# VHH binders against RCC1 domain-containing protein 1 (RCCD1): the designs that were tried, part 21

Target 1, 376 residues: RCC1 domain-containing protein 1 (RCCD1), of Homo sapiens (Human) (a6ned2)
Amino acid sequence: MAEERPGAWFGFGFCGFGQELGSGRGRQVHSPSPLRAGVDICRVSASWSYTAFVTRGGRLELSGSASGAAGRCKDAWASEGLLAVLRAGPGPEALLQVWAAESALRGEPLWAQNVVPEAEGEDDPAGEAQAGRLPLLPCARAYVSPRAPFYRPLAPELRARQLELGAEHALLLDAAGQVFSWGGGRHGQLGHGTLEAELEPRLLEALQGLVMAEVAAGGWHSVCVSETGDIYIWGWNESGQLALPTRNLAEDGETVAREATELNEDGSQVKRTGGAEDGAPAPFIAVQPFPALLDLPMGSDAVKASCGSRHTAVVTRTGELYTWGWGKYGQLGHEDTTSLDRPRRVEYFVDKQLQVKAVTCGPWNTYVYAVEKGKS
Below, E stands for the ipSAE of ESMFold2; O stands for the ipSAE of ESMFold2 at other seeds; V2 stands for 0.75 times the mean of E and O plus 0.25 times the DockQ between their complexes.

## First folded at step 7 (VHH; framework vhh_7sr4_2)

Design q2 (from g10 with E108P; at its last look DockQ between E and O 0.17; V2 from the best seeds 0.00; counts 0 for: pae E 14.9 > 2, placed apart)
Fold by ESMFold2 at other seeds, look of step 7:
Structure q2 (fold): chain B 376 residues (1-376), chain A 124 residues (1-124)
Amino acid sequence: as target 1 above (376 residues)
Amino acid sequence: EVKLVESGGGLVQPGGSLRLSCAASGRTFSDYAMGWYRQTPGKQRDLVADISSSGSTKYGDSVKGRFTISRDNTKNTVYLQMNSLKPEDTAVYYCAAEFSDYGLPWTPDEYDYWGQGTQVTVSS
């Protein structure tokens, strides 16, 4: 009969346009900060300059360079130039709207179309897989793109369960746990062992025989998590977002040698700089075009992932949050602006006795849903 | 991959003007944030001017009101008009680019591509 405290959302990283990350001041938040109390948020979708919050009651709120609110919102998906909104209409079908971000929710959308209604979501704002969550439409037969044509059909036999968009590529997880990718590939973000672009969904053959449970797409990198908790990661690593050796940690600050590029047997590019104490080049990986297995510290199992432009966040089965990659806006949540090419636990949640249930990254910030330990 | 070629550097007297240009090649130039940075001997690389893909500009404090950045997406070129030049403007000037679908870089190590630099010397 005692009161139980509900879960809460936390934010950290870039907020230079006034987007809500807790305090709502300055340009950056370096440690997780709770979002304002009293808002029952069930969806967070963030771009560089603004964040969209959807409440359980169907309220859409924008924070940052775009501000405003609307009702009857079932889902929202934000990119820097465009906001996609799925709204209930007076009839049986839902309305998919695409707004220019700078004038979002004011005047007329750039484009709108009636679509199959969004499947009713669960009341839990965090953690659970959502069929038809934007950019994937509710019936899983199409997705919304930030580039016209905004409505993009998917072959019905793909049976999509999750779809994520990076800056120029897409990842699709099907009902059988297979992963497909398409779009631009110049940073190895498609995971096919080449830098070729793909116009249509292409199966990741390197993951055949494994069952994936989650996908995440960053600016120019890709992540998936298997049902057994293994992390596979590929694409661009210039900022350490793959948790593979980068130039910054491979270099000796006292010596610099010419950059040299080599290819591994698996097609990954290995570069060398003069950074070691003995003057020998220290290896680093700039591009990883095949999925690479990544171990978390202590052998922890992953269950969820999210990616920003140049950083990666992973939630473990026991409710820990690990982050890595570019951190100069504080989006890694370690109370500093250090970039990392190795996973590091965000200690704030451990120190506060919180279990992380969900994470969603904007390009340069991170939003996290967490609950008190031993509670829902 | 974007390749950047600077031009327009040289020797100029104090109070003079100079126009730098940076020709870019590669896919989808209009999607890149572009910038000019400068480096003097023994110092770190400093922001001179940035221009986003949407046309927003940012200037270093020491050049505000004297320098103007602009871009011409039809020629894949970014320009830096430098007026009222001072001896402290002497530096190697670098053109830089980053894919800007998410935002502008805030430090030199955030840019994906850099030119080789062009020397600007302000001296009588």
Scores: ipSAE 0.000, ipTM 0.255, lowest interface PAE 11.9, mean pLDDT 80
Fold by ESMFold2, look of step 7:
Structure q2 (fold): chain B 376 residues (1-376), chain A 124 residues (1-124)
Amino acid sequence: as target 1 above (376 residues)
Amino acid sequence: EVKLVESGGGLVQPGGSLRLSCAASGRTFSDYAMGWYRQTPGKQRDLVADISSSGSTKYGDSVKGRFTISRDNTKNTVYLQMNSLKPEDTAVYYCAAEFSDYGLPWTPDEYDYWGQGTQVTVSS
């Protein structure tokens, strides 16, 4: 028997522009809160000041600093300055529209173009498509950029399956499970062992021999998840977003604090604060320019990841949600504003007997799709 | 750590314009919320403008529509364009930075780093 379990979207973190994270009131939500009851949301895309919601029926709604609605929407992708919308056109091709965020869905878009029909994919109960989701176009031969030129072709040899944009970089997952990165690298977010920028997609040699199933790009950090459930993470760690030791949480056993910078053999940048308990500087990692393997508590396998500007969220095969990194807006979902440099399970979903199926981070908030356990 | 140095202050006639600059040093400038505050003799510092790490702006009521804050992360610099200046704009203007960013109105007690200030005087 085929059954679909009832599910709902939940939100937490920053909502100071009135974006929906529950009832849509206040400036921050510190514990997961259900979004609008009865709404059939299949895509959530959030920037720091507004969130785009797409329903299964093709309705796009904006919440926060931008407002408005539109129909026949297949997909939407929100950045702070730009909203990309993929709509059914009057002809056989889809219509890609790019809107200035302030005037989104009002008047005329900044740019619009018919685009190549969709590539194959599969449905996700949380409303996320596997292939062709923005910013990757349905043809998998181009992506939408938050800066002109908005339409950016990809070499056909890349055979892109997924593409994610961070604040200054891009990650591409190909059909064979290989990962490419390009763009700015000054925080080690490209994963090539240097801080140099890359103008063109460059293969992550450190992941050779592994098959990756998912990529996620944060503000200045990067995550991928292998087919076997292993997490690889790299880039900026000043806020603990890599789940590696950070100076914000380093132990202090000395009266005078100093910062010293060193590199590990693998090229990661190690900094030390004064003040370890025994008087030795406590190590921390500010930048990790090569992929690092990350273990979740209790050996849980990961299946999905999403990144905000300075936080990371991971969904496990058993439907648990783990978060870590910068938490001062409550975007980690632990009923507080504590930042973490280690994975912590979001207990709300366990306590409510919910199985997490999808996660989408905005820069400073987190949206989660979850279903009730035990009905399968 | 972040060091902030303001420049661009001076004497200007009413109705004139000035552009203030705040040069910031230190890593992760693009991750800081930045702001401008001003202080007249005998009063607390008042918000003039702030700009989040992602570029969202907020203005004090008395300067809205006349002043514009902007940032250039490639130059580690925050600017305040001040147009249609009035005598009541006379104050010491301070640049401020905070590593965390709540996207909310700022007060002096919410910023971790402050510059030493630059004097702006509007008089005929």
Scores: ipSAE 0.000, ipTM 0.224, lowest interface PAE 14.9, mean pLDDT 80
ESMFold2 (binder alone), look of step 7: mean pLDDT 78; pTM 0.786

Design q3 (from g10 with E110Y; at its last look DockQ between E and O 0.05; V2 from the best seeds 0.00; counts 0 for: pae O 12.7 > 2, unsure alone 60.1 < 65, placed apart)
Fold by ESMFold2 at other seeds, look of step 7:
Structure q3 (fold): chain B 376 residues (1-376), chain A 124 residues (1-124)
Amino acid sequence: as target 1 above (376 residues)
Amino acid sequence: EVKLVESGGGLVQPGGSLRLSCAASGRTFSDYAMGWYRQTPGKQRDLVADISSSGSTKYGDSVKGRFTISRDNTKNTVYLQMNSLKPEDTAVYYCAAEFSDYGLPWTEDYYDYWGQGTQVTVSS
């Protein structure tokens, strides 16, 4: 049989608890480093202090502040205080377990429940049903929460396809490509034009008429990508995670400053640094409460997005990786610790003739799956 | 990028007082929560005090009633008034800033900005 090009996972950013980002030495890795060769990883889920790796063979391995391994795992989702694990049960049902992160996989979970897909065709023997990954359960009728109650039902009419949790909010992508948000909104991360919290899923009306293909939730910001490759981004921008101008640019070279705040037509807060009468201040945006269209350099189309606590990563249709936001642990992958308020291509993959296929961010690190470029 | 600079540390006798200051470059702090942490060599950084953008304060158990955090947004400065100092208060004190209305990350690695620290030594 013809051999497909081999792929590998790479990691960069914070690893101060011993998380594997290549060698696993030091506190941080500033450029992409390959993970262990020969391991067939199908899921990476990273928290601040530990990372969960799931293989296609069903092995779960933890690296960092939590360590250990377990079998029969279909999926895992890591948060700083909790690890959710979806395991194969004795029958057709799966077992959802929630562990305290410090004692994960040792003793008894904090909570466990048998779960079964309610939808037809969800009982895939290979565990590749293609329903949303954790925290969305395979039935798409519930999700796991890092706060009790851990099992959270979703209305069936939402028809969830993907669900992502930020630090204080949730994003849901439905089967029709519509986006819903709920939770905390103080940083504009809900995208409804206000800073108000929402207790229940609320449709993003600003995206009506568009078909979204993916959502990503960061600490306090949100991203979605349309089927046509457009990026919409909103929420908190004090670290440049929206790729909109930040105070860092406005403060460069300042002697004395006083901030001035104004609102754009789209409801975003624009602040300007003021001071002596020697020039006009540069504008910057601290909060963007409505979805904003973001263009990548050279007009590249996006296909995947992932967010950390204060950074954003996007994969293009041609296999390039762009990162921006807070970068002081090297999680942007540019061989430095510079933060950026504009997208920058991670040159490592281009230099190594690799095509990026997937990205997943922990709060302060980044994991990337890439394959060798073909000979064409 | 915000830079935080601590000052006011030094050597003091038990029972004495110090006032720490943390100045930030180019910001008013009106949107920031601010905190003070301390660390002795080989130990974790411990919360000393924090103050929200709205002025709500929290203190570590060992300093309640002795230390007071305050802020002056017109000077882009947060203060820690330390009274009744004990030898156990000897540490490097760090200022930190976070964009949060209700608190701090549970670890120092979740703060947006950290200062370089100022040494406080209380002679035994």
Scores: ipSAE 0.000, ipTM 0.212, lowest interface PAE 14.9, mean pLDDT 80
Fold by ESMFold2, look of step 7:
Structure q3 (fold): chain B 376 residues (1-376), chain A 124 residues (1-124)
Amino acid sequence: as target 1 above (376 residues)
Amino acid sequence: EVKLVESGGGLVQPGGSLRLSCAASGRTFSDYAMGWYRQTPGKQRDLVADISSSGSTKYGDSVKGRFTISRDNTKNTVYLQMNSLKPEDTAVYYCAAEFSDYGLPWTEDYYDYWGQGTQVTVSS
């Protein structure tokens, strides 16, 4: 049978607890570095001090402030205090385990429950780097939370397809491509035009009529990507993580005047200029409580997004990686510690003739799956 | 833009008390982990006290039982109550902060925002 060489994972950013991210270079890595050669990783889930790696064969391995390994792992989701693990059971049910991170995979979990899988409807082909579904459970009727109660029911009529947790909020993508948000809202991260919290999932009316394909949640910001490749972004922008003008970065570097497109509550677009027509400094945006349309520099279409604490990463249809936001620990991958309020391509992958296929951010770092061009 | 403004330093007799304040600017104060650190000339900066965004506290060994860190989210202020002061408490006291969106960071190594310092002098 024909050999198909898998791609490779790369890491950059904060690694001050010894998490695998170009290990041996102190507390941070500023350029993408290849990880775990010859290991077929299908899920990376990173918290601030440790990272969980799941292989296609079901091996879970921890790196950083937590260490250890386990078998029969279908998926894992890491938070700083807790590790959630979905494991294969002896029967058709899966076992959801929640571990204290400090003693993960040692002794007994804090909590465990059998969960019944829904009939599978998605293909996870060999080499696909983002095959996991946590925090959304396979039944799509609940999700795992890092805070008790760990099992959180979802109304079946939501028909959840993807769920992502930020530091204080949740985003849900339903089967029709609609987006819901709930949780804390004081940084505009819910996208409803107010700073009020929402106890229950609330539809983003500004996105109605658009079909979204991906959601991503960061510390206090939110991103979704439409099926046609458009990026919508909202929430906190103190570090430039929305790619909208911010005064903090204008003091430390260069902020260019840009027009920003905001969606009205009814979904219609309005243009907001990033600068006055007479050349005055651009209006600065600290909080964006409605989704804003973000154009990449060359009009490239996005297909995947991921968010860290204060940074954003996007993969384009042509396999390029763009990053922006907070860069102090090298999490933007530009060989420096510069923060940006505009998208910038990570040149490492272009220079190495690599095609980026997946990205997943920890709070202060970034993990990327890439393949050689002409081999995918 | 995060700015820290310290106040409340001064001269005090041994055995006396002093209360330091640090006002923080920016978005909501509840977003910050905060700390107090002190430095005497020619020495490294020492932990006095840290307080997490959720209110958990940590103290340096030399001040446990004598100093108390607290925060008032309605006034965007962190306080350091210093009781039973000793001459060795003489130092410049600095306020430190960092955004804590995942409850992180909670230690000096990762605080990026620092005040200008306020002098505390305990004269016997």
Scores: ipSAE 0.400, ipTM 0.736, lowest interface PAE 2.7, mean pLDDT 84
ESMFold2 (binder alone), look of step 7: mean pLDDT 77; pTM 0.780
ESMFold2, look of step 8: ipSAE 0.000; ipTM 0.273
ESMFold2 (binder alone), look of step 8: mean pLDDT 76; pTM 0.770
ESMFold2 at other seeds, look of step 8: ipSAE 0.000; ipTM 0.187

Design q4 (from m1 with S53Y; at its last look DockQ between E and O 0.51; V2 from the best seeds 0.00; counts 0 for: pae E 10.3 > 2, unsure alone 58.7 < 65)
Fold by ESMFold2, look of step 7:
Structure q4 (fold): chain B 376 residues (1-376), chain A 124 residues (1-124)
Amino acid sequence: as target 1 above (376 residues)
Amino acid sequence: EVKLVESGGGLVQPGGSLRLSCAASGRTFSDYAMGWYRQTPGKQRDLVADISYSGSTKYGDSVKGRFTISRDNTKNTVYLQMNSLKPEDTAVYYCAADFSDYRLPWTSDEYDYWGQGTQVTVSS
């Protein structure tokens, strides 16, 4: 029996600054294409104009509008103006660096600080299980912000396990599976039923009694996945990124009340478009400020999620990838530029007998790690 | 429903100025990135100027230094001040809106909403 090849990364969507997405040709890629064959990539972090790749061997490489490299890198987190890099130090401390993205890792960082990981405990002495992904620091007691002061403490009692930054907000998943949000809320992305901003982490009361396993933050929307595989999603929906009805699916009609706006009992903003057969306005959701339960086609359980500026990607327990939202750069991976307000499976991976294991979205593109079926 | 209404087009002499306006109606205007595109017959729409909801601007190469995009969120209006007009600026100018944080300066197919356009003609 021949051994199957290890997994590979795939990319699709916008690449107009030369960032690597499979073949990297043109300004966009509409179907998943393999990239970086034979390299053991452990982190992909993508911004609009560039992508950071980190290997398990500690190499960081930038592709796109910034092109540079560095060694001794444990983790990287890319935003359009700033690149955060966590580098190994000589001792147990790590060095957090913040670079202007345009510098391409040349010259001096804007800022640097040594950080100390928290002691692990009895069950995992190596400390890798305690190393969070940026922007959450390995000690889980701070995170990096794209705006000074770059080092932001977190209250230790939060016991953060995961932290994700959207364009204007933050999501934190604690060790007990509770979700907190803070930052800008004007698009409903905080999930508290209002559009008010929050200066400090605030618990999502709507998720009480549920145990969440994953969070993701996009431009102005938010996703979490429960340990049982349920998807909860909230925030901005003008491009269908919540998989809720959008204006593009509402029929235009000759009715009088085209722009009537009301709030549901859950606080979501409901608008009406004319053209319903009975003369009633057709509803669509522009903003959803409370978590909404989302069912995937065929009832599949989700295990991972990632968000771009206006799209959402989810990996199922059986290794399928679903995408939805704004798709005009091909970032949904369906061999077209169609936007969707419903989940659609990316058939490329099914057709190639691949199981998706990870997904990471940049604002306008999508990176996917997948392995061949039968590898066990 | 988002509606975009352009105004301010017309006939001007070379070297003259015009100010285009685009009034938006619908949801909160401050959430929109806004842009101006132009099209001559038989050609694709070209980027003129783009402004994010936070005020960051981008310009097409042929108009840099001559055109200025601005926005007034209290009036739900975006403006294009066009100075030092050339005959090559003759086109239909379209206003576009999108909730995207990002713009591609060379393509118009990424916008959610478009106006009907206003004609600008630069000739003696």
Scores: ipSAE 0.006, ipTM 0.315, lowest interface PAE 10.3, mean pLDDT 80
Fold by ESMFold2 at other seeds, look of step 7:
Structure q4 (fold): chain B 376 residues (1-376), chain A 124 residues (1-124)
Amino acid sequence: as target 1 above (376 residues)
Amino acid sequence: EVKLVESGGGLVQPGGSLRLSCAASGRTFSDYAMGWYRQTPGKQRDLVADISYSGSTKYGDSVKGRFTISRDNTKNTVYLQMNSLKPEDTAVYYCAADFSDYRLPWTSDEYDYWGQGTQVTVSS
């Protein structure tokens, strides 16, 4: 039953504008902390300075640089300057609104439009490719963009199931488990083996023959998870967000030697650094323009992923959470501010006998839904 | 490594103008957030102006409307146009660079790269 939801949301990472990440105060949280009890949150959408929470009862609440509330909300999607909300409208139509984030939902939205759902019937294609959450609209025929024009049509033949927006690019998962990308590509985040931008959705040819179940888009990197639990990851790796070798951050005490760049067989760029601790060059990967297979420790299978600006989080089939990448504000949840170029399990949930069921990253923070072990 | 070199400082009368330049070398300049910071003796560095990779700008409260930050990615250079200078603008001005896509207004010392600074003195 819906009212038997034995679980809680937790937050960690940057909260310097007063975003809710737990019960404490401060500018950052280094270990998972429970959010306020008794609130039935069903959607968390976090931007850098504020977070939007949607409850099952339809209340939207903003926390951080914007602090406001609204009713009749079915979904919300936050970007730093703009907040998209989807509300129940008269009859079968929904109302899509775009708000200036600083308005805190007071006054008038910048833009609003009724969204007409697809016709329902025996031959309903929604049965094969049900629409995901914002930014994908319920009809799966359009998505909302944080930049005008806010309403962006999608070709019906794409049959979108999920759409995720990174800082400069988009990922689309279709009903058949194929992945498309478009937008900016100068950090390899499109996954086509080049750094060229794409104006229109382009199929990721490197993933042909595989069936993907999830996509996630970060600042300048991309992730997808196959039905069999394999992780494919590509894009920018300056902070270790791909879990591929980065320049040695432990060499901060000595000037890094001249970088050397070469390409792998898959077109990824390999660079080398040196330092006082080890005079020999150490290879690293700055940009990965093709999907790379990532193995989690202990052979764990992934089921969900989410990306922040420069970090990555993955939930396993057995309810473990792994994080990696930039950790300067505690967004990795390891009780420190260390950045990682290797997946690390967030031990808090294991120590508390909790199973992680969902993760959603803001640019510099992480929100997690977890239940007591053996409960769901 | 990235090297940042400031220029354009000097002595100027109150109400005058200066244009600071910061030339960057090394990594791809267009991927950096860049900023100007200033420090008076015995105090911490304060944010003057910041500009993201996409060109979004932010200013310290005391310089809004008088100072303008800009960047020229073809020259690997960031600029600070300083107008209507006041004696309290006297400081060493530092150029800074960071990969972060957002810049906090209450900290200036967590940037990855810093220049050596250029002196600006506003006095008769």
Scores: ipSAE 0.150, ipTM 0.523, lowest interface PAE 3.3, mean pLDDT 82
ESMFold2 (binder alone), look of step 7: mean pLDDT 75; pTM 0.765

